# Designs tried in a protein design chat: VH-VL binders against q8wwc4. Part 7

Target 1, 195 residues: q8wwc4
Amino acid sequence: STEEKPQQHQKTKMIVLGFSNPINWVRTRIKAFLIWAYFDKEFSITEFSEGAKQAFAHVSKLLSQCKFDLLEELVAKEVLHALKEKVTSLPDNHKNALAANIDEIVFTSTGDISIYYDEKGRKFVNILMCFWYLTSANIPSETLRGASVFQVKLGNQNVETKQLLSASYEFQREFTQGVKPDWTIARIEHSKLLE

## First folded at step 10 (VH-VL)

Design q3
Fold by OpenDDE, fold request of step 21:
Structure q3 (fold): chain C 195 residues (1-195), chain A 118 residues (1-118), chain B 106 residues (1-106)
Amino acid sequence: as target 1 above (195 residues)
Amino acid sequence: QVQLVQSGAEVKKPGASVKVSCKASGYTFTSYYMHWVRQAPGQGLEWMGLINPSGGDTSYAQKFQGRVTMTRDTSTSTVYMELSSLRSEDTAVYYCARDYLEGYFDYWGQGTMVTVSS
Amino acid sequence: AIQLTQSPSSLSASVGDRVTITCRASQGISDFLAWYQQKPGKAPKLLIYDASSLESGVPSRFSGSGSGTDFTLTISSLQPEDFATYYCQQYDSYPTFGPGTKVDIK
């Protein structure tokens, strides 16, 4: 029995040189500092970003499949309700384009971090994450004005044409004493697909 | 020139408290966080906590929670660290260290040796 | 807590030697890493911040590199005043330090 050596998928490292706004970068670092200093000493913005990337891949896939029931614990109820209406009305190719494979996420950026107290004195942190991912969905170019088309060769496979899409997910956590430390998705935006 | 000058060496008995001071000069005192880091003899560095520029907010390492108090006097540009219920394991050099919301330390005090012995 | 390890724990080198010290984090910390030099009886001195940025006034023979979990401090040509203990420190979470690397004269 010739154990077929798992073909090491040569991960083509696409270096997307995004212009990071230096000001936003500094702000993010300062806010991350404040989070571990005063909210959760074990908080790591690096670890959070990695987790957010995984969550994005998982949630986006479920959205594409219209599995809204499976998102009830992950996405805020109000957001999920709005998404259900929008996503259900999308053409199949657009639905498919919502799904991001973790291996096809080419760039992740931390957006704005918000720390706020509600009227009841509850403490919240919101972190906006921006993702750029490749999709094989055939979306008309007219709909994706400004989107870049890339030819991607994955290992020894044939050259596939993929489109670069972006999505923004806002993660929220309550840091009030005694509250379960769960992150929920408070906002979902898929540029050009869920407008 | 930025300077952090700490109080002199202390010898304490177990169960006692010690208060170390750190006087800052050469910069805007109310613009920087101050941290305390200790180092047992022949050992590495251990973060104890921080105090914000206004002195109104502090964050302590879990290990020292309930035993450490950090305070700040803007009129004298001095930060204080008080450690109570001292144990032999608290024998160390204690450092104040400056931070500008970055999480690393660009200037350090000269250190204060605290010896806890019966 | 994010744990840092350093390698080697100690090394002996001669003046003019190239010295490399490694620091490894228990998890990814991006570039939230600083390096310090400490001489006996003295406070630590900042050398490098953000993994590769040289602190003002620090000689150019010092350099930092790395990201994620693996970091290196390099002294291109060791000078007599460089014999000391070197510590890495992460600040992606609450500050933690590596155990230190002692650089002795050969």
Scores: ipSAE 0.868, ipTM 0.949, lowest interface PAE 0.5, mean pLDDT 92
Fold by OpenDDE, fold request of step 21:
Structure q3 (fold): chain C 195 residues (1-195), chain A 118 residues (1-118), chain B 106 residues (1-106)
Amino acid sequence: as target 1 above (195 residues)
Amino acid sequence: QVQLVQSGAEVKKPGASVKVSCKASGYTFTSYYMHWVRQAPGQGLEWMGLINPSGGDTSYAQKFQGRVTMTRDTSTSTVYMELSSLRSEDTAVYYCARDYLEGYFDYWGQGTMVTVSS
Amino acid sequence: AIQLTQSPSSLSASVGDRVTITCRASQGISDFLAWYQQKPGKAPKLLIYDASSLESGVPSRFSGSGSGTDFTLTISSLQPEDFATYYCQQYDSYPTFGPGTKVDIK
């Protein structure tokens, strides 16, 4: 009985060389510092980023499925309304391309962090997250001008052609005393799919 | 050269307060955060809190909330840490530490030993 | 709070030895990790920041590596002045320190 050694799935780490502006990198770190310093000592930008990645995968899938009702607690009402109109009008292949699998997210970057007070004195933090993910959706190259096409070989499987897409999600949390510490998505952008 | 010079050793009774000073020199005082970290004898390092460059904003560890007060005097380039309601467990070396706006500490004071004994 | 552990708690080494100290975080902290050296009766001294960046003035025999939860401080060739206690510190959230690793002379 030859015990077949479990084939170690070599996870091909796709190194997406995202040109992060060094200045933005420093700014992000400083702002992250300010968040745990003055808003929530337990805040971790690393943990947040991981959570954001999961949220992105989940929300993007729901969007692709036009399950807007399930997004009401996760996405700002105004944003959701706008998205509903835009997404519903998309071709099926474009809708499918909205969905990001967590294992196909190849790069995550923290964009701008904003700390602001509203007119009522409420404290808010907004964190923009940028995601790059692979999609198997056949979107015409004309629509995805500038998108990179990659050939992905997973183990002994056939070479599959995937397209690299990007999305930006802005997460917002109110840090006013007594308010539930929930993050909501205040902005969603899929630059090549949702114009 | 960056220097952080702290006040001398203190001996206090339980229930008393202690105020430790940290005088900074050799850099732009108003550009850096200052933190306080303590170390009990033979123990590790414990973060107490921070004060921003202007001295207007502070953040304290929950453990010290209500007992610690950090202040700074720009005119003398000095940061102060006052700890009230002292207990025997507060016996430690207290350090001021400069922050490069990231949460790690590039320069430290020499430390101030605070002994709380009955 | 993010908890840090260090291994070993203490070690004995000779001059010229390669010394490796590990630090583990209770959660992912990316590269928000610093290493300090502390000698008896002295304040900690920064050695490494951002997990692998050598602080100015620190000898090149010191190096840091790692990301996420597992980090390593390496002294390529231990010198007499390197006998001290070494601490890791995370700053992904409010600062916390490892328990320290004492490097003694064999």
Scores: ipSAE 0.873, ipTM 0.951, lowest interface PAE 0.5, mean pLDDT 92
Fold by ESMFold2, last read:
Structure q3 (fold): chain C 195 residues (1-195), chain A 118 residues (1-118), chain B 106 residues (1-106)
Amino acid sequence: as target 1 above (195 residues)
Amino acid sequence: QVQLVQSGAEVKKPGASVKVSCKASGYTFTSYYMHWVRQAPGQGLEWMGLINPSGGDTSYAQKFQGRVTMTRDTSTSTVYMELSSLRSEDTAVYYCARDYLEGYFDYWGQGTMVTVSS
Amino acid sequence: AIQLTQSPSSLSASVGDRVTITCRASQGISDFLAWYQQKPGKAPKLLIYDASSLESGVPSRFSGSGSGTDFTLTISSLQPEDFATYYCQQYDSYPTFGPGTKVDIK
């Protein structure tokens, strides 16, 4: 790619890759190593990232449907309480835009990883995951400042407009020996829809 | 030039222990993790554990918990691996291997053959 | 634990042949894969890291490809000194190794 005249596809790839900070990428790989080396030798950042993508699709759908009771085991209680008021107050078209179809999540990145101990010696890891997804929700494009709009050709004469949205979900797990290995969602942000 | 030089071959009886040394040179000893990997005759490779030479922190594969001890001496740039309660199944070549916080190994020691037989 | 398989278990080829060996992981491991060459009586030698990055001092006839679960090591023109056993190794979690592929030169 770099030794020949760039094509349109190559420019698009470089732009997406350029949004990933190389220093942050190196820090993420080192921190993933530290988790398996010191906390849980079976830990895999790849497996976590795939599970986080599945969780994002599932949780975002339940949020769009206002099914908060089904979220009690997945989302921290304080976070869920705040979300109930914010989501319920959204217009229906904005609620629908919260839902991410797993097949339309076009980019996933690992943000900050926090590794820490509390004063009782309990081991914690927080992993921030960022997701970009396409939505077919009927939202006027002028109401989502900064949102990207894409047109997809569906056979002859059919053009569907989709919007690119982003969300950030922070996952937390206690790695203390003897504690069940459960991830909970400690923070949820949907850009331009939920703060 | 990076070099990892291990101690010589050992012959042991079942129930004994063995301590293998790995002397590092040609780089900053405390900047790299050291791992131990073994290979039984005609068999594949098996990870045993690691040590951070800077603080001496260790992490051992579950199979070797309670039998393996890894230590280091920063004044001689040397890592040690001691395996106790030896069995015939512990007959293998033992390698030290260098890693920069990734989990793959760019330099290996020459290997130390440990034979456990009656 | 992340298990690795390799195919073929052994092969025989002539000098100048293109040789391809594969490694398959029991789960996705992104690009956290290394390839090693081990000659009889010697320690393993790193060839490829991060699935496709060539280690310094390794001949350019060696290349790696793949991501996720399926990975390939290719020797574009086999040389007499390439007689060895080749191992893949993952490092997405604690290190595990493939069973090896023995390359014999006719």
Scores: ipSAE 0.658, ipTM 0.869, lowest interface PAE 1.3, mean pLDDT 86
Fold by OpenDDE, last read:
Structure q3 (fold): chain C 195 residues (1-195), chain A 118 residues (1-118), chain B 106 residues (1-106)
Amino acid sequence: as target 1 above (195 residues)
Amino acid sequence: QVQLVQSGAEVKKPGASVKVSCKASGYTFTSYYMHWVRQAPGQGLEWMGLINPSGGDTSYAQKFQGRVTMTRDTSTSTVYMELSSLRSEDTAVYYCARDYLEGYFDYWGQGTMVTVSS
Amino acid sequence: AIQLTQSPSSLSASVGDRVTITCRASQGISDFLAWYQQKPGKAPKLLIYDASSLESGVPSRFSGSGSGTDFTLTISSLQPEDFATYYCQQYDSYPTFGPGTKVDIK
């Protein structure tokens, strides 16, 4: 039994020069500071981002498979309802393009963080996460206007053409005392696929 | 020049309270967070808590919750840290440290030695 | 709590030596790491913030590198005034400090 040495997947750090607005970067850091300072001392924006990436991969896969029932605990009901209608009507290739593999996520950025109190005095934090991922779904170029096409050569394998897609997921958590500390996805956007 | 000047050394008995002051100068006092960090003799640094620029909001380390109170007096540019129910383990140098919404400390007070002895 | 470790706990070096101190975090903290110098009987002094940014007024012989979990403070050429204890501190969550590295004169 030739133990296939796990091919060290050289994680090609694709430096996606995302022109994050320096101002947004500072704001994000400040807000992250405020979160651990006043809401949850154990909060880590780094850890959150990693978790969000995993959640994105998982949720996007379920969406692509139209497994909406499995998303009920993860995605806000209103969002899920809207998504069900939109996703179900998509062509199969578009559905497939929704799915992001964790290893095909090439860039993750933190967008706006919102801290707000509702009328009842409940505390909420919303964090928008943006993901860029590669898809092998053959989507017509007309539909993906402006999408970057990349030729990815994995080792000695043939050059595979992949398209770079972006998605935005907004995560919400209530920080009111006595409330379960669960993050819920409050918004899902897949640019060019779920318009 | 930014300066943080703390009150002098204190000797207290167990069960007593101590209040340390930190007077700030050389910068806009109401623009920075102030933290308190302590260091037991020969030991490392331990974060105690923070107070926001307005003095209205505080965050304390869990270890000190219920025993520590941080206050801020804008009129005198002074921050206070009061620690109650003192124990021998509270013997340490207490530092005030300035933070501009980042979580690291660019300026420190000279420290205040608090000795808790029976 | 995010725990930080430092290596070595202490070292002896001579003036002019290159000194490297490592700080490791129990979890990924991106670049939310600062380095401090503390001399006996004195308060800590900020050297580096955001893992690699040199604080104003700090000599260029000090440099920080690393991201995620592993960080390094480097003194390119140790000066007599550099004999001190060095601490790393993370601020991705509530602040925690490393145990310190004492740099003694050989």
Scores: ipSAE 0.872, ipTM 0.950, lowest interface PAE 0.5, mean pLDDT 92

Design q3
Fold by OpenDDE, last read:
Structure q3 (fold): chain C 195 residues (1-195), chain A 118 residues (1-118), chain B 106 residues (1-106)
Amino acid sequence: as target 1 above (195 residues)
Amino acid sequence: QVQLVQSGAEVKKPGASVKVSCKASGYTFTSYYMHWVRQAPGQGLEWMGLINPSGGDTSYAQKFQGRVTMTRDTSTSTVYMELSSLRSEDTAVYYCARDYLEGYFDYWGQGTMVTVSS
Amino acid sequence: AIQLTQSPSSLSASVGDRVTITCRASQGISDFLAWYQQKPGKAPKLLIYDASSLESGVPSRFSGSGSGTDFTLTISSLQPEDFATYYCQQYDSYPTFGPGTKVDIK
């Protein structure tokens, strides 16, 4: 878990229409309860979400820069291998669009939480996080079918046109006794950019 | 009407054990978590642990790990909390509290005073 | 452990007064905060959950607000039966309680 640096309150209110399934919302809360109850009493879904947001911003930037070596400790090997191939072949504007600025993440949601035991009795928790972020990358609208275009005025700055993108990162941690309590990114999805 | 009725006050010597009961009624007993929270005289509230609806899984605060045992009897709709190796610092009112499946408590027992004195 | 603090530790008020109690968490806990009322010799009673949701049967003069680290319990018009100690409790992690705020009659 990474402590979120105090975000400078941007005066600009952005309204992101996100429909969350209320059932999923309840399920997520219950599962979060189960995590601190039986896996790690110090676990906080709030703190996790904040850390996940930071991780997303960091990892997405590294991806955009094709710095895959720096991701080896953060992203599962299999995922990283697949990403290396996909990202490397992307046009520069698409690569740039992968990068999420933490200040431009407009919405974060917990998608799903999975608690499971493997055949060896190892305990795992997977948490899917969904992020919506603005990008200044000029991606053709034809490529980003369904992406919303927003005119964003940040403070006294000129109106800038930005596109709203979404990404999903799945975080995994093993809670087996004796295992290092590190979160690893087990899945990365950038809809419309990484197919 | 939801009711949690606890056993009566206890006086114990240091080193002894105490077992407090909490009888639940007025709701589906096997659908809710039960927690135990204690309060020393003139002090705040301290979470001790929880037991799941089936009674098969428990979670204890680190402070009480190894000394506390929570059990559940579905046939009698009763939850028990046993605290061993009692110390003077364990003198407190002990509460059972029903969990709304989120970690807050919507119903409480009336409390059981446990006094540990030599 | 997530630590909670409350302010003030105690206050004196009169019937009809507006009373405000603050709870602060050592870290962000979103809206995973509950408020309880406890009278002497009695068990705590749930007032507010999810920071601002009023428990069934609780008078509307009670309200909760806040998110993240700072929370507030407000009694819009203090009634004679409201003289008690109030506790905040977080449940973003394993449950911890604030130290309590005693509301006495002036």
Scores: ipSAE 0.868, ipTM 0.950, lowest interface PAE 0.5, mean pLDDT 92
Fold by ESMFold2, look of step 14:
Structure q3 (fold): chain C 195 residues (1-195), chain A 118 residues (1-118), chain B 106 residues (1-106)
Amino acid sequence: as target 1 above (195 residues)
Amino acid sequence: QVQLVQSGAEVKKPGASVKVSCKASGYTFTSYYMHWVRQAPGQGLEWMGLINPSGGDTSYAQKFQGRVTMTRDTSTSTVYMELSSLRSEDTAVYYCARDYLEGYFDYWGQGTMVTVSS
Amino acid sequence: AIQLTQSPSSLSASVGDRVTITCRASQGISDFLAWYQQKPGKAPKLLIYDASSLESGVPSRFSGSGSGTDFTLTISSLQPEDFATYYCQQYDSYPTFGPGTKVDIK
């Protein structure tokens, strides 16, 4: 006798959370070692990841509020130009869904790490960070492909429906000697909201 | 059967230099980083730097930059650490330690005592 | 620089006792924490890596736990060969070591 496995259906929705795999995890640990060994002895991937989570929460909130002038020091100029039209054109409920509350970021993953020199011999590191967060924003389920819906009971309140969304932020820093150690966001993707 | 065998104890005067060797056996020499860690008498452990034996690339702790040189000889599976301009506070046991790109050390040499005194 | 502290600095214990040693980092280091045992005149010996993973050939009476900033090494039933000094070491950044905890026979 044949049987449909409920776990296969549920795993299809959860597979969106598995951008990284064990092979990529091993390679990112090696690359994190190489950054402190050769670029900056003080570099800590743990410290970076916590800072990136804070930056994601802050930047995503400013994007949802269309406060683009406050993003000019945080996001690369060409990226910000591309985002202004896309974000402004979103319905208000989709704009609200961009914002990630720090307490509702349920999973953070380190994606690809790139260590390279540009044509001028300047030293760069790019770190792709992936975030999964819950939102209470009222988004029609038919509009958002691949999103998971969760119902959460809040104490003495009505049941709230929350959606699980993902975003990818690519951070870039120049490690060339004498350059101030600033991270700039060089790429922003919000799943199905800004694609 | 991994083994790291270091050169013998040395007594030096202030201002001299010392070169300690560490011969590796029982594994593929070029597949693992080698670190140097020292321990002053009755004190804790202090990281000095590392060498990638495959290409000879090095990275030194800031405190030792300019005084330490690490080299290797792949034909003898040996790393060397040379510390110059010795001071009395450089009196310590010096260890080589093996690492597979993680930053922790699964095998250590037996240690080389370097004594700096007038 | 990531500073590590250890507590206690020394202790006395009898064979068969349960011994717990703590290590605290000045910032979060995830699970990038190793434990070493060192006897006088000998090199350190790796016991635990990644905070809780037991190195091959190390007796199962040794265990490690913790993540973030607070870590422990536990010896469930102290043996005569366990009287030594124990060091923690972080590797989330360039290696730094704790000051050590000396375990003496009572």
Scores: ipSAE 0.527, ipTM 0.818, lowest interface PAE 2.0, mean pLDDT 86
Fold by OpenDDE, look of step 10:
Structure q3 (fold): chain C 195 residues (1-195), chain A 118 residues (1-118), chain B 106 residues (1-106)
Amino acid sequence: as target 1 above (195 residues)
Amino acid sequence: QVQLVQSGAEVKKPGASVKVSCKASGYTFTSYYMHWVRQAPGQGLEWMGLINPSGGDTSYAQKFQGRVTMTRDTSTSTVYMELSSLRSEDTAVYYCARDYLEGYFDYWGQGTMVTVSS
Amino acid sequence: AIQLTQSPSSLSASVGDRVTITCRASQGISDFLAWYQQKPGKAPKLLIYDASSLESGVPSRFSGSGSGTDFTLTISSLQPEDFATYYCQQYDSYPTFGPGTKVDIK
């Protein structure tokens, strides 16, 4: 019985060479340093990024399904209200395009990190995360001007045409003593879909 | 040339306090963070905390919180680490280490042996 | 806390040998890893930062590789002055060190 060695599906990592501005890269590292130094010693920008990716996949899926009630604990109320109106009015194909599968997220980048104090002395950290993901949603090319179309062949399956989309999620956490250490999504942007 | 010169060896009794100094030279003192790392005899390295370039902000490891105080004097380019309520387990070589907002240490002091014995 | 392990804990090698030391993190830390050399009675010396960047003045026989959770320090040809203890250190969170790898003369 020749045990067929499971063909390791070479996950073709599409290296989306996102030209991260070297300056932004350095800034991100410095700010990450400041976060674990002065806000949360257990903070890890790497772990955060992975969590953010998961959150993006989950939240984007719920958005696509118009399950806004399930987002109340994850997304700021003001943002959720605005999103509800925008998403509900979208065509079904556009709604479908909002959903990102975690396995189809091809690139994640950390954007700007902001540390600020409010008038009450509360401490906040905002981290902008940018995601690039593939969608099989059939969106007219006219609407997605500039989106790269990729042909993805998964194994022996037919060549599927997928489009590359981008989304930006801003995560916010309050670091005031006594406040629950939860990250909330303070901003959601889907380029070309939610304008 | 960058140099970090620490104070000499200390012998203390349990319950006492020790203050170690680290004098910096050869670079812009007010541009770098300073960390303290200790090493018990025959053991690994343990991070204790950091102090920012201005000396106004510190961050201590939870293990040392309440017992450690880090200060710096810009006029003398010297950083200090004071550890109170000393225990036998605090017997170690204590190092100051320079950091430029990276989290790793490019220059180290020669170390200060602190012995806590009854 | 992010924990680091090193393998092996100790090794014996001869001058000219290729030496490889592994460091493993309890979680992903991207490239936020440094390597240090420490000789008896001396302070640690920085060798590698950002997992693979060679510190200025460090001989080219030292190299670092890896990302995520698994990292490697390699000495291509061991020299007499390289017998020491080597530590990895992560700085993705508050700094923690590996337990060290002692390189002895065979």
Scores: ipSAE 0.868, ipTM 0.947, lowest interface PAE 0.5, mean pLDDT 92
Fold by ESMFold2, last read:
Structure q3 (fold): chain C 195 residues (1-195), chain A 118 residues (1-118), chain B 106 residues (1-106)
Amino acid sequence: as target 1 above (195 residues)
Amino acid sequence: QVQLVQSGAEVKKPGASVKVSCKASGYTFTSYYMHWVRQAPGQGLEWMGLINPSGGDTSYAQKFQGRVTMTRDTSTSTVYMELSSLRSEDTAVYYCARDYLEGYFDYWGQGTMVTVSS
Amino acid sequence: AIQLTQSPSSLSASVGDRVTITCRASQGISDFLAWYQQKPGKAPKLLIYDASSLESGVPSRFSGSGSGTDFTLTISSLQPEDFATYYCQQYDSYPTFGPGTKVDIK
């Protein structure tokens, strides 16, 4: 009996690139505990992460379509202002690569959580979220040096080659007693496409 | 060797207060959060709140906010839970339970039965 | 509030049987789930944390699985000392407990 091994090396490289540092993961769980224990007992890092994933898909699509007016309630004014020129200057195929389909976000990671007070004693939490997503956008592979190519062969149909991209969105909310609970996006990075 | 030993059973009238103690041994008292969880007879478990013994800071479940007070004495490695304005539905076994910044409980006290009779 | 349900509410099984208890959360809670055993007149005892991690000193016949909203506690070969009520508990937010599953031997 002759056994052929699958293409483990390519899949292994892709999986490693999509996961966060385990030490950072432990710190994140402790900080999530501190938020619900001291700030808001209803806070759930899992629920937040799912909402953040939905927000990423929505915001990244609007950004790719240059619909900046629809982003004013979701993204900090300074961040949106800086992004308008950068996004408008991109080639159309690179703009299309910004958009993440919710079903093609293959990995979501909670990065650093910051818990702090400002000069007025207002309580804030910032949560950095990292997203890895597949795109079929027609972009030259040479411009995305080191980008992983992810291909899955399923059934009797040919599958398209997709590129794996990452983005980081930082969310901020004020937890001060009596303040309306709203999250706003305070930072947006799209690796190799923006910044 | 970790041990949480609670004070004995109490019988109270409605409107009174009760104070339950939980003495810890076999570990570094100030390194772990202490929670209180109660269980009415034949019923499930209900979280009441927590205390950080190192600083004495507390957080209470909304249902008990204003009626519960948790304190600690680091010299005796003891936490206390006081519940005021008792009603018959407060009849339950009250447990202290240990947690390391996660929200699940690896050690529990033996429980203290508090009976509130009208 | 994250609500937990358990199924079945009670069961009877023979020594040596494989027993499966389920816990369902009202929203995703990742792996933030613990299982406890409570024998009559005793405090709860931690069996499983983080959905599938076995607590030290717990017999290997106990195992946990699941992630997200659906979780399972399995006893691979039921022993007479396993007569107890089993509770799931989430800690993705403030702790809440399932209603319990009573396991009777017979």
Scores: ipSAE 0.675, ipTM 0.872, lowest interface PAE 1.3, mean pLDDT 86

